# VH-VL binders against p38851r773to978, part 36

Target 1, 206 residues: p38851r773to978
Amino acid sequence: EAWCYFQDNFKVGSKTLFHVLFGDKSQVFPSSLFLCKKGSNLNNNSYWERIRRAKEDASCQFELCRKLQFQLNRTSNFIKDLLWLKDDNDNFKLVLQQRVTKIKQGYYFEVEEGPIIVKFPLCHPLLLRVRFIIAECITSQGESLKKCDLAILYDFNYVESIDKLNTKVEKLWLFERIHLNWALRYCKLEHSEINRKTREYLKKFN

## First folded at step 13 (VH-VL)

Design q07 (framework fv_felzartamab)
Fold by ESMFold2-Fast, scan of step 13:
Structure q07 (fold): chain C 206 residues (1-206), chain A 117 residues (1-117), chain B 107 residues (1-107)
Amino acid sequence: as target 1 above (206 residues)
Amino acid sequence: QVQLVESGGGLVQPGGSLRLSCAASGFTFSSYGMNWVRQAPGKGLEWVSGIWYDESDKYYADSVKGRFTISRDNSKNTLYLQMNSLRAEDTAVYYCARDDYGYFDYWGQGTLVTVSS
Amino acid sequence: DIELTQPPSVSVAPGQTARISCSGDNIGSYYVYWYQQKPGQAPVLVIYDDSKRPSGIPERFSGSNSGNTATLTISGTQAEDEADYYCQSYDSSLSYVFGGGTKLTVL
């Protein structure tokens, strides 16, 4: 099946999608990373047609993914519905747990039956963090998120936690997480391997 | 208007030194990484060196590592390239370029460095 | 580690489509950028992120990148497009790499 890449600018009520995330969990978040029928749109009158899948044990087969999801759980409820899987060949898969069915004014774009599986052939721990941030950014859509290729997250005090980390990779993850949140303030990414890996990943959907 | 203006090029003998400068204006200099790219007479473009917006990290092409030093002064909106132990193969027009995460969106007009006796 | 190969020259008649290739092992997995350089002038960015045009670049410029080849396409080529064209990419170690350049001659 063909991949779908949407380029829609829209708002939900008087808020951007990011603000709706925290104020109203009943809102439906469209995603640009669906396996869907090209050029089709389905008019559906049900606001609650979302098919929820049970979370799979394989959703997060590595510690980095689990730590990233845990740190972001309060800020991004829609991210809780995404699964990151790792196969025997160290390929990674993003699985959407819900079908998204509604956009403002009653139009719906449905995906094929079942979860959407996206294969990522990248196994670097830093790249897993970047992949999660990209998925959040693309899934959220909206004015403020469309021009900044970073996940817009609430500022949490992560500084105290950095002293408790006992590995270099854990410290680097949390440090970069703080830096990426800060960089969003200026809509500028630091020139680093991680930012280039983000660009490489987005390239796969062009 | 965004502009980059190089200076400091000239004739130098092998083994000598030169310091290039690039004066930036029309944008928030401290928010962008900067690079030096050179072009030998009649040849193609070659990346030389790069520096992060906050001066924390610097990168060099293997051909210049250990001889060239990139630096910047964000209070003066100026980028520098200190070139030591110059060789004939360093003869080139040196361009200052603004780095927008992997590509160079604005370039200076270049300054010619000639290494010859 | 990417090495980028371009043809040294491409010739096209006015109004025809010019295609300049940039070949590199698995280059489709990296973003490619294109620069135009006229004699005695600094390079000018004409395509970024494989296919996007900066403000001020004519619609006749387009780009693509897949597999082992990136391509700069100039439709309805004009005399003013005569120049040297360079592709550029990067590797995962933060090194930048340029192609050798292609001289576009408009008849």
Scores: ipSAE 0.000, ipTM 0.430, lowest interface PAE 19.2, mean pLDDT 59

Design q08 (framework fv_felzartamab)
Fold by ESMFold2-Fast, scan of step 13:
Structure q08 (fold): chain C 206 residues (1-206), chain A 117 residues (1-117), chain B 107 residues (1-107)
Amino acid sequence: as target 1 above (206 residues)
Amino acid sequence: QVQLVESGGGLVQPGGSLRLSCAASGFTFSSYGMNWVRQAPGKGLEWVSGIWYDESDKYYADSVKGRFTISRDNSKNTLYLQMNSLRAEDTAVYYCARGDYGYFDYWGQGTLVTVSS
Amino acid sequence: DIELTQPPSVSVAPGQTARISCSGDNIGSYYVYWYQQKPGQAPVLVIYDDSKRPSGIPERFSGSNSGNTATLTISGTQAEDEADYYCQVWDSSSDHVFGGGTKLTVL
């Protein structure tokens, strides 16, 4: 699910948000962003209960999130989030700065107004860096599939952005593998290569 | 109180089929991933198969791929394992276990499957 | 895929500290889980996420995991702790991997 929820009724001129982010729907696009459009079940209580449990398992590692929650609850601050768009030159560019005004159900952050809702599980501060990796997806027979070339990893190194705090990210590696497994399920692909790259990248977290 | 109760084990000939069931109670079954783990007589634990909470994804150990099928019925709080083309090396106690995030927090008592002529 | 190796047996006197190892290449990069199994019974989770105890598990149980070895430690070992112990990791390329098990004898 990659924690994205898209509204396809938002327009930029004559185009919907989907066209702005993905071009024509016949084009190859990041698999994690596609999942936000095709499979989120916001009304499924079983789904939300699983997410709550995963979040609670990681909560004690993130005192920074608790401090941010306290400040957001005590003051009416607007924090902007960033979403990246792949341009025609295969570069990722800034797409949106969205207003995020409230923390709901502990550590979830939601955009109150806007075309995209980005939910941050696992108590991630709004100053979170988001890493995009391009991973080759393979079938069980070793064939390369170009579709589903992108996975999203959360960068939990907050050193330069806020308090120079480091956190233990090993539990979050397990959680991110679960989300990447969801992406691979929608693509019907083997997950070994993406999980190998995910572990390699998480080794670099501080 | 969380309870998992397996049934359906027994004696079966090589090449035969058997279906195991696991009845769950004491928790919201539809919110948890479920697994089958087996143990051959006098041997260690071996993970066999797992299924996501909504039956949307299923996983199998290489030793059982193509022969075993995991399924669930969330309306009946029941997990199943359909075992086909059984071999002598499939002889084991089969445990039903609850687990989502890498580990198994509750286990059933197990049911014995014996594959023998 | 990671392979997990445990000693087949460990013996301690009552009240002594038991240490059960689980060795695997770069196992410190995985979360390790430990299960206790008494004869004729189902396994019971005693340690999750390297070092965390589920509710109801005595404080004498602890765990660690670094480099190539994870260790389950039982301080002040009691007769009731006599059982088989299994380590386990989740490796998405092989899914769930168990060690071969260690029989703990309290003499």
Scores: ipSAE 0.000, ipTM 0.446, lowest interface PAE 16.3, mean pLDDT 61

Design q09 (framework fv_felzartamab)
Fold by ESMFold2-Fast, scan of step 13:
Structure q09 (fold): chain C 206 residues (1-206), chain A 117 residues (1-117), chain B 107 residues (1-107)
Amino acid sequence: as target 1 above (206 residues)
Amino acid sequence: QVQLVESGGGLVQPGGSLRLSCAASGFTFSSYGMNWVRQAPGKGLEWVSVIWYDESDKYYADSVKGRFTISRDNSKNTLYLQMNSLRAEDTAVYYCARDDWGYFDYWGQGTLVTVSS
Amino acid sequence: DIELTQPPSVSVAPGQTARISCSGDNIGSYYVYWYQQKPGQAPVLVIYDDSKRPSGIPERFSGSNSGNTATLTISGTQAEDEADYYCQVWDSSSDHVFGGGTKLTVL
């Protein structure tokens, strides 16, 4: 039905979940680690098999590929130890509600037929990494494309319309080009190509 | 309590070889990247090498590439540095340090390597 | 690779504020870490992620990082703060880069 996103609600040693998953300001995380279906069991072996396969498929000659592989391995180990508190219906909505104090610096909303995304101010590092996840979904095609398109419409703060969303996305990618340079090379995702696909899809809602 | 204990340092002739060990305790060794950092007498800190927690990748400073090899044994909680073709400029205290994904939160006390005839 | 430049020495009187700079191109886009090293001892982490203190580090230690300069600030400097201080960043290539170090003298 929907996808859920991890929040910074837990310590790993002396570091927050944010630092473990997202690292330094210049580092990129593997996008496949941060979207999961609403109601999915994060301890489910099929989920971890998808992560392992993504890691293997991502192996390449670039140093960024190896860095992403390192991040993927650390995140997989962390998530295996993470306890998600669920209601009797295995519903992530209750977990998000119970962690309201951590949502103060962000916000979330649900789309009945789309992902559940935690939003942050436009310039927040976590929001930029969510942008990368959406870009990969757009590239992947199929049903994933539809879910990611719903996410991109609703993930950015201060959006009044689709036209303003495009402008804000362009500004974010411009400001972060140095930090995203290798990520875009790694996935063969170009700034212009991501914008083109996003704009073409958004025209369907006109 | 987290502890890192280096060993294997000593006096060696130029062109010789030496293997350093770092015994780790008090944490899940297999979940952390590990580094070697050195410091020549009276000089600053110089990063030498890093190994990822699962051994999937290794990086070296340009000054030691081709001569040094970093390795680890996660079943024994031990980090190693194999040093070959040693030069006078490799004389330093060698520290092992735990990499908490970008920085060194715990350090050993160091082991002195002296390369001299 | 980014190059980090620190002043070789800084001198302050007890109770005075010490400021140690770490300069590098676009260093504000990196997280900066600071280490304290006393004679004959291993380095100790005093600041991580630009401005955060590990448990056990006195409140008089603080950090900032913007543009081309990161700064370690020690307010109300005490005699026991006399040490060498090193800045460090993690480069995007997984290389760790240290500054040349700054000797803080308290007298």
Scores: ipSAE 0.000, ipTM 0.433, lowest interface PAE 17.7, mean pLDDT 61

Design q10 (framework fv_felzartamab)
Fold by ESMFold2-Fast, scan of step 13:
Structure q10 (fold): chain C 206 residues (1-206), chain A 118 residues (1-118), chain B 107 residues (1-107)
Amino acid sequence: as target 1 above (206 residues)
Amino acid sequence: QVQLVESGGGLVQPGGSLRLSCAASGFTFSSYGMNWVRQAPGKGLEWVSGIWYDESDKYYADSVKGRFTISRDNSKNTLYLQMNSLRAEDTAVYYCARGDYWGYFDYWGQGTLVTVSS
Amino acid sequence: DIELTQPPSVSVAPGQTARISCSGDNIGSYYVYWYQQKPGQAPVLVIYDDSKRPSGIPERFSGSNSGNTATLTISGTQAEDEADYYCQVWDSSSDHVFGGGTKLTVL
């Protein structure tokens, strides 16, 4: 099934979509892509049931991460923002599809059902840098997550140091989980509400 | 205050065996990957072997695979290298080095000399 | 498999800038690390992650890494900087790969 891809400069009036959603904090996110899955039937109970089942398999992926050494990019405010979002949504778990996609110098698990896309590395030693690609689902007209029309893809790279491996791997797993929690919670909200929530969480730095 | 102290080097004949030890102090040994790096007289640095913090994974340079075995005892803060079927070209100073599998070696021991000659 | 090539020697006058290259195919996609080794001593890490200095390393040491060449730069070179310098990367097929080393002479 084809995806409609938008560059990070996708325009809404005189501003990029990223600026509309997150205000003038676009520089907090290293890069973003907007994805819209063509032909998907998001008003389908089977779609969300499959997502629920896939999250049970996140545990095996987390174990593989324990064998990699990472170096966390400490200068990125994006990491801090997502870690603060974790506190709001402890009941969700990372949703992964058990399909392995081989990528240059690495392997990934991928959630491809519907507009929510999460690419999580197998924590393979062939990867010189761990890359997390996280998607945020946005619905039109305040509809439920089943009617997500647009996904925002965040491209985030980091490497973790071995002396903090277990603690940092846990934070990386929570990093993915809380972002998906945030996306799933806010997909049915309008752009103004998403911006308001983002601003509230970022205020915790101040 | 991080210290790595190697021992066990010496003179051995070709085909012989030696076991090197590295005593670590000043840090939480069980949280770090450890490595052996050697340097032949007048030559450059060559990575020999590495081990994960929990012993789950071990890595070897092609030149030593099947002959050398890396191990560690986290309760004693000690790293080991068992060297079998030694060859003249294994003659080198062997350094114990703390380092990431994916990265760099931040602390090195003083080295221990292994001489393989008839 | 990446192979790292360094010039065998570099000479500079005191106070001049020394530049030591480390060449490898697409080395800019790797993190490069630099070690200083003085005669009879163990190596000391002077640069990690292409350009970062460990605590205690003088500000005159800097690094860069782009394309096919990484460079260690020592500004205002001093007599105590005389040493052998090694670059290193991690590679999936060879794990840790070292360059052949460069002898820096300050005359």
Scores: ipSAE 0.000, ipTM 0.435, lowest interface PAE 16.7, mean pLDDT 62

Design q11 (framework fv_felzartamab)
Fold by ESMFold2-Fast, scan of step 13:
Formats: C-alpha cells, structure tokens, sequence
Structure q11 (fold): chain C 206 residues (1-206), chain A 117 residues (1-117), chain B 107 residues (1-107)
C-alpha cells in the first residue's frame, strides 16, 4: 500500500466523493486522489534539479503524456461503467460483484485495475494500481449498493513489504505525483476541480 | 547538425519481407521516442509505428499490426522497421521521425518501398 | 475517434494572407501540430502546441485552435511557402492522426 492515502471523506453530504469529483463522468486524475506525507521538507537541491531537468526533457515528456492519457482513459472508462450502473441498482450490484475482490468478509470489497506501468520524466517505471474500495456494502440482504461508501485509491510505486524505513520509495512516489500533475497540464487535460486541487496540493513541492 | 537517414527501401514482391534502417546523428538518440510515418505516391501522411526511447513500449497502426515490428539499437543510434507479409498498399515513402514535446520535429529524407510483382 | 478534415487546396497571391483550416470534433481540446512539405522533400514542423513556432520558422507563420477548427495562418505569403500543409494531433485511441493535407498555391 501507498505510504500516502486519500484524506478527503468519500461521502460529501448526500453524494459520494466520487460523484462530487467525477459527477458528469469526467476523466480521473490519479495523482490528485492521494495525500502525500505533510510537513516533510524536501530541501534537496539534487531532487529539485532532477525535477527541473525532467521538465526540460521534451521527448520523455511527450511519451509520458501519450502513456498517461491512455491510462487515464482506461481508468475513466472503468469508473464510468461503475458510476453509470449506480443509476440502476441491479446493474450496480451485478457489476461490482463480478469485479470486486473481498478484502475481508462481510462489508468490504476492493476492485483492482491491475498493475499499470507508466514512465515519468526520469524515464523510470512507475507502477500504478487503481483500487475502488467499497465499505459497508451489504449484498446478502438484497439491499441497494447506492448507500455504500466508495473510495478511490491510487497506488504509486506500491510495495508488498512494510518497510517503514524506505525513504527512497517515499521520495520517488512524491516525485512521480509532481510529474503527473505537470504532465496532465501539458496534455491539455482540463478537468475543473480535480486539476485545480492537484495543482494547489503540489505547488508546495514545485 | 541533427540528422536522420533512412535506408533499406526497394522493390519487393507481395508477401515478401524488408527491413528499413534509420541512422541518427547530432543528438542524444537514446533520449527520444521515434516514429515511422509513410506516404503513398500522391497521397497524404500516415503514421505507421512508434517506439519509446528505451524500447519498453511499441505502438502500431491497425493496418500493420502483426506484420511490422519496430525496434532500435541505442548503442548504434539506429531505428529499424521489420516489414513482413508486404502488400501492394504498403507501397510508400517511409520516413523516420524524432518525437519530442514539440511534435515530430526532425524527419529523415525517406526511403521508397515498392511492393509489386 | 477524431478525424481531421482539411480543404484539398488553397490559392493565394504573393503578399496575401493564407488560411488553412483543420476541422475535427472538439479539436480545441487537442494540441495541434502543422507540417510543411515541399515536392520531393521530407515534412518540416512549422507550428506546435496550436500556435508556437519552432526555431527557424518565419514570424509570418501562426496558428490558432478552438472549438472544432484549427487554423494555420501565413501572413504576407511568399512564393517559397508554396507546399502541402498537414495538421496533426495525438489521440489516445488512434495515436498520431494526420489531416488529408492542403496544397497551397502562391500565384
């Protein structure tokens, strides 16, 4: 799992966070859905020099833009299918049941998009996994899934082992998020609140 | 002095094979994605295939999938296109082109491939 | 899937402004690139990112892109600008997509 996670509540009033962020089935921006460790001062001239140099690597930028847009479209299509079926409780239940991996018995389900490999400005592979976590969904009682909590979790450079001392992985994960925000801008992907939130979140690291 | 030079074009019979080469000079070849773009006689430009700077990803137009293979040798600054099961509609001038954020900014002069009996 | 449509030909007198259109559904949401190709020569990039000029391209070349139409504008057209012009976008479904090309005649 990611050393950062999404901090916003996945319920916002009468709507899920997903509906608030993606209401009209807009594209999904992976980097905006996770909160990086706060208060870490990356006062490292080498790190920031690498980011600046990466921004100047036009070839790597363009290839990443192509790959990122492709992966975002795939993710958006999957999310659109999931969201569309919320308008029909039977369809929502059937599709989620087919695509959900139980994290634990009872009320928790997880949907994985599989591992997605994206190159970034340092031309280092980025492992991206998209998870849809549905909490407290009761299916055995014939209840509608529309009241279940839904969270979208994006794992960057995810690792199996709990190595809490691996600061290198944490720094790479943060760097990749910075690049994804900037690459989204260069791909001319304008998606209102999500892009704005991502820029605001990452401006302290840029 | 940034330059791309294609070679390997020629006359080939339908069903035959041909390998194109593109020699790069004057820039860091290993830092750029590369493309093959073709142009049939008197027709427009058609993208054929693309390859990432490190060979990790390769892309093909639907018209050539399963028949063409793009590859590169970064130690020799050379891009390749292996063309198998050639058809009359593959007759075209084949250009190699360097891809950066500014689009395909450097092109070779092209090499003519004629598929005819 | 986006399809790019260009007029097959445009004619302009020397010193006149030439405008070459590239039409595609919601093309304003794509970055548009323009290439110039003279007979027997390789294409040359003349505009990238809708409106930017590469180093070495004359100031008379400019571009715009909004809604369903991108436009290449050549102000004070010179005889040497006579060529075929292609627009191009990158699309996630079809990768690099070229327009059909426009023959610019300067007479």
Amino acid sequence: as target 1 above (206 residues)
Amino acid sequence: QVQLVESGGGLVQPGGSLRLSCAASGFTFSSYGMNWVRQAPGKGLEWVSGIWYDESDKYYADSVKGRFTISRDNSKNTLYLQMNSLRAEDTAVYYCAREDYSGMDVWGQGTLVTVSS
Amino acid sequence: DIELTQPPSVSVAPGQTARISCSGDNIGSYYVYWYQQKPGQAPVLVIYDDSKRPSGIPERFSGSNSGNTATLTISGTQAEDEADYYCQVWDSSSDHVFGGGTKLTVL
Scores: ipSAE 0.000, ipTM 0.439, lowest interface PAE 17.0, mean pLDDT 62

Design q12 (framework fv_felzartamab)
Fold by ESMFold2-Fast, scan of step 13:
Structure q12 (fold): chain C 206 residues (1-206), chain A 117 residues (1-117), chain B 107 residues (1-107)
Amino acid sequence: as target 1 above (206 residues)
Amino acid sequence: QVQLVESGGGLVQPGGSLRLSCAASGFTFSSYAMNWVRQAPGKGLEWVSGISWDSDYTYYADSVKGRFTISRDNSKNTLYLQMNSLRAEDTAVYYCARDDYGYFDYWGQGTLVTVSS
Amino acid sequence: DIELTQPPSVSVAPGQTARISCSGDNIGSYYVYWYQQKPGQAPVLVIYDDSKRPSGIPERFSGSNSGNTATLTISGTQAEDEADYYCQVWDSSSDHVFGGGTKLTVL
């Protein structure tokens, strides 16, 4: 079924957005990056699908997507720096054009060759999660958790009681942290390496 | 304010069928996974089946796999359990429970299923 | 599947500390949940995520989970705490697994 009436078949050349951002599905999730205790293998298809459906179902309402997008637009000029590169094999890569010194943990993607600005579907689950994480990193003046709490509430629309709020937010936050850490490990990039590639790119225009 | 009310239990002969219902109110039913948990007379709790909020994924205990079918109707805020080929060991109080990512925070009062003559 | 083992019964005098164990191979790697059930009533969640209390559950209830044993602790046990207690985990087969239950007797 179409998520938020958008068909969830977004691709970068022959690869899905998931493969571009998080790597091949066949890769084992790093167990050492698990922030939550779990006896089950996180690569168990039933477990992963259950978690994925939780996020997609909650985010499927256009109203919630629009509210989250409004918050991200206020906090995340950095999202404008996400770019596509096309290689000789007709593959596209999502890249970061500029150095982001304000990000506490250096969340970024590989820069390969000059940038091409592209616009993405706003309601795609994986892109929404990436945008949310980037916004979090940009606004983290030591207080990003408060903004994350509000954005998660809007995304999942579940305010049962104040007593349960922290638990639900904590579980969602930990899951996002696991995905982001895996993405960083997959790319195997350090802040210095992104800066080097960005410098090389800028040199082409001088 | 959250309420789960089970119904449909009763006496049935071995090999017979029953359909249980659970009426939910006081929360956004379509946002939660739901489960069935049973308890035989004088015995402990046993998980039976679970269903995602969108009905795309269903899970079953090995003891009921192939005989029981879990389903839901989000427009009616109702959870169902279709029980076929019932056995004496299926005799139990059946509870519906709301699943908050692995734990059951609200339970119904249960409905008794007796498989005998 | 992990198998969860609980003692069948635990007895404690009013005002004393009750400890109910839930043993399973490497249970410390699972989140453990605890339920209280009084005769003729539905179970009530008393501890989730190893050590957290739902709203409305008295502060005297606490939990821990490490290695091969999870423990539900009730400090200053009251008469109304007399009930059956069940531990539960979410296992690799997508199953929810319950312990056999412990009957807590006060006095």
Scores: ipSAE 0.000, ipTM 0.432, lowest interface PAE 18.4, mean pLDDT 61

Design q13 (framework fv_felzartamab)
Fold by ESMFold2-Fast, scan of step 13:
Structure q13 (fold): chain C 206 residues (1-206), chain A 117 residues (1-117), chain B 107 residues (1-107)
Amino acid sequence: as target 1 above (206 residues)
Amino acid sequence: QVQLVESGGGLVQPGGSLRLSCAASGFTFSSYWMNWVRQAPGKGLEWVSGISYDSDYTYYADSVKGRFTISRDNSKNTLYLQMNSLRAEDTAVYYCARGDYGYFDYWGQGTLVTVSS
Amino acid sequence: DIELTQPPSVSVAPGQTARISCSGDNIGSYYVYWYQQKPGQAPVLVIYDDSKRPSGIPERFSGSNSGNTATLTISGTQAEDEADYYCQVWDSSSDHVFGGGTKLTVL
């Protein structure tokens, strides 16, 4: 079988990291291909036709799988490095609040299906995990803004002002930003286009 | 068309300071990470410092932390490296390099820094 | 933090295939980049993302990366390929790591 041997062990609620990063762009790279190994929707002929089309460009599938595997491996290593924060709840809280503050200060990304909002909720006490949430906005400008605004306001309800990030947390944030920029660039967006879309997205909230 | 031109290198005494500049042209400078990579005479390549396109993030090799400061001026398409408390082991050709996603796709011709008494 | 080891030198006759290794623990889980540096010149990127060639780099250059070893392969080596070659990875928990370099001699 032509499965990408990509391991997607990270979850944000019911969504996997692959779904969060790439959303419902199943016509380009079917996120459901990886989810299908879990037995969902295997009896749908339309689903299998989408899988077949995706397999036509095997080199692109391997490129994507390799970059995603690299990102997941690096995120896992950072999580292991951050275990020392487990018993320092005050510092852990400040570090996470600083990440949310950074998101508000211009670390949002826009893709074809709507904005990607990056947030770092409090994780299990033994682990600090990085998670992404994609706000699925509809094409209506007013409704899209309401959905995205609600998601952001929910994240900011528990944020306090902070001056600086811990070095390891800062490196993890940087890596995730680079990965998101790479994902947008893979969709044939210029690097300048990523910055333009980020600025446009932020204007919608101000 | 992409061009990176370094300047500011020269002979300096141990403990002295020097500021390097890199003038960029042929691309949208404000959209790329920029880096400094050095090479001691007859030795290999060593990454020195990197800066994000918006200057929010700066990173340094352990060998230069606390002594060197990377900065950029996107309105002038120029990258800088302020080098303080220079040591003999800082003697090298310093290259300006365009990068993102972990690699360097374009390099300048380099500028020689010699730290000697 | 990963350490990259390259052989200090490799010699080939014109037209032969040159293979330059870059060894590191679990290097196959990193993207590897290769640079060519001729005397008195700045380095030039010849391979990115393990096996991809930038525009303008001859088809005789190829790369691979698996397990503990990445390899730069130059098929039908020409005199103009004589240079120092460096491998590099970016460990996002550390800085950019370069190999020690390999001098390719075409005799």
Scores: ipSAE 0.000, ipTM 0.432, lowest interface PAE 18.1, mean pLDDT 61

Design q14 (framework fv_felzartamab)
Fold by ESMFold2-Fast, scan of step 13:
Structure q14 (fold): chain C 206 residues (1-206), chain A 117 residues (1-117), chain B 107 residues (1-107)
Amino acid sequence: as target 1 above (206 residues)
Amino acid sequence: QVQLVESGGGLVQPGGSLRLSCAASGFTFSSYYMNWVRQAPGKGLEWVSYISGDSDYTYYADSVKGRFTISRDNSKNTLYLQMNSLRAEDTAVYYCARADYGYFDYWGQGTLVTVSS
Amino acid sequence: DIELTQPPSVSVAPGQTARISCSGDNIGSYYVYWYQQKPGQAPVLVIYDDSKRPSGIPERFSGSNSGNTATLTISGTQAEDEADYYCQVWDSSSDHVFGGGTKLTVL
């Protein structure tokens, strides 16, 4: 039986946590990702309906995905090159390979760790916002992403908090907040601006 | 229920070509990564290639890269391996295997490929 | 790619415990899978995800994986357990990697 399930801070056999690297620094990867059995169909219409209902101002619609295609593809390549797996001994064990898989009329990001594929579609509301912000910053500021200073940008302890959340809406709020703070820091935006944007986005879910 | 049946093996001369087939039944073929694994006579198992359910992803062992091509036809529930520029070291029983995550839960009976003059 | 090393052979008396090792750099960070192959037959999965048994595999089969060594353990070994055993991992960035195989002899 094929299945997909939502996974917070995915692990290789629960042995290694996924971390984001820029230069020689690392960051815990905020996850709006879900795991699928390799070879399973990624057409989870019920999953997208749940996401759409939880986030009324965004949906996984073909027109939205096409509008942002250039920015999404550009950001996909950037993220692919900068994601690494860090083990419990502070060694970088695996380079995470991100790929875009065509599913019906859309595409999914795939991150592979050991026997597991971690997937999220390009049309996911949180991913769309993160990628749009990153692409916009690169375009408008001309900044080199290699110059980004990666401090921990979480208002919450991501790893400790996510597994305690009891609703998908609460998880989406936290994921969006974390992703937005992460994306804004990649563009070297001021901390006050990060906080202002985070508050604005959080209000959209309530 | 699940069955994998290989065919197309035989004797071929060095530099020749051969196409293997694997007929699958008893499961939703398009939902699974499919693999070819070989075993030289009296030797161990060696992974050869995999292909995703939608054919978007293929990967090859360094020993066969550039010579072998994996493909599938989901409408016929069939996996293929096109083998070109065959060498004596390619002599092996070739198994078709279904992957579930990182492991092979079902294997075919194998088909023997002999590369010799 | 990780390289997996197995002893070429292991011998055990009927009813005794057989242990087959699979060594690789930091193998404890991978899921390890074990296959049994009898002469003239295709391999059969006996352990997946380090320690889990597929439906139909006898309870005497167990597995462990930590540090640089994974181990397949067969308690109360029976004559029908005589076979070649292979460990395997999947590096999602590259190949499925098999160990060289271990011939288990029940004497």
Scores: ipSAE 0.000, ipTM 0.431, lowest interface PAE 18.4, mean pLDDT 61

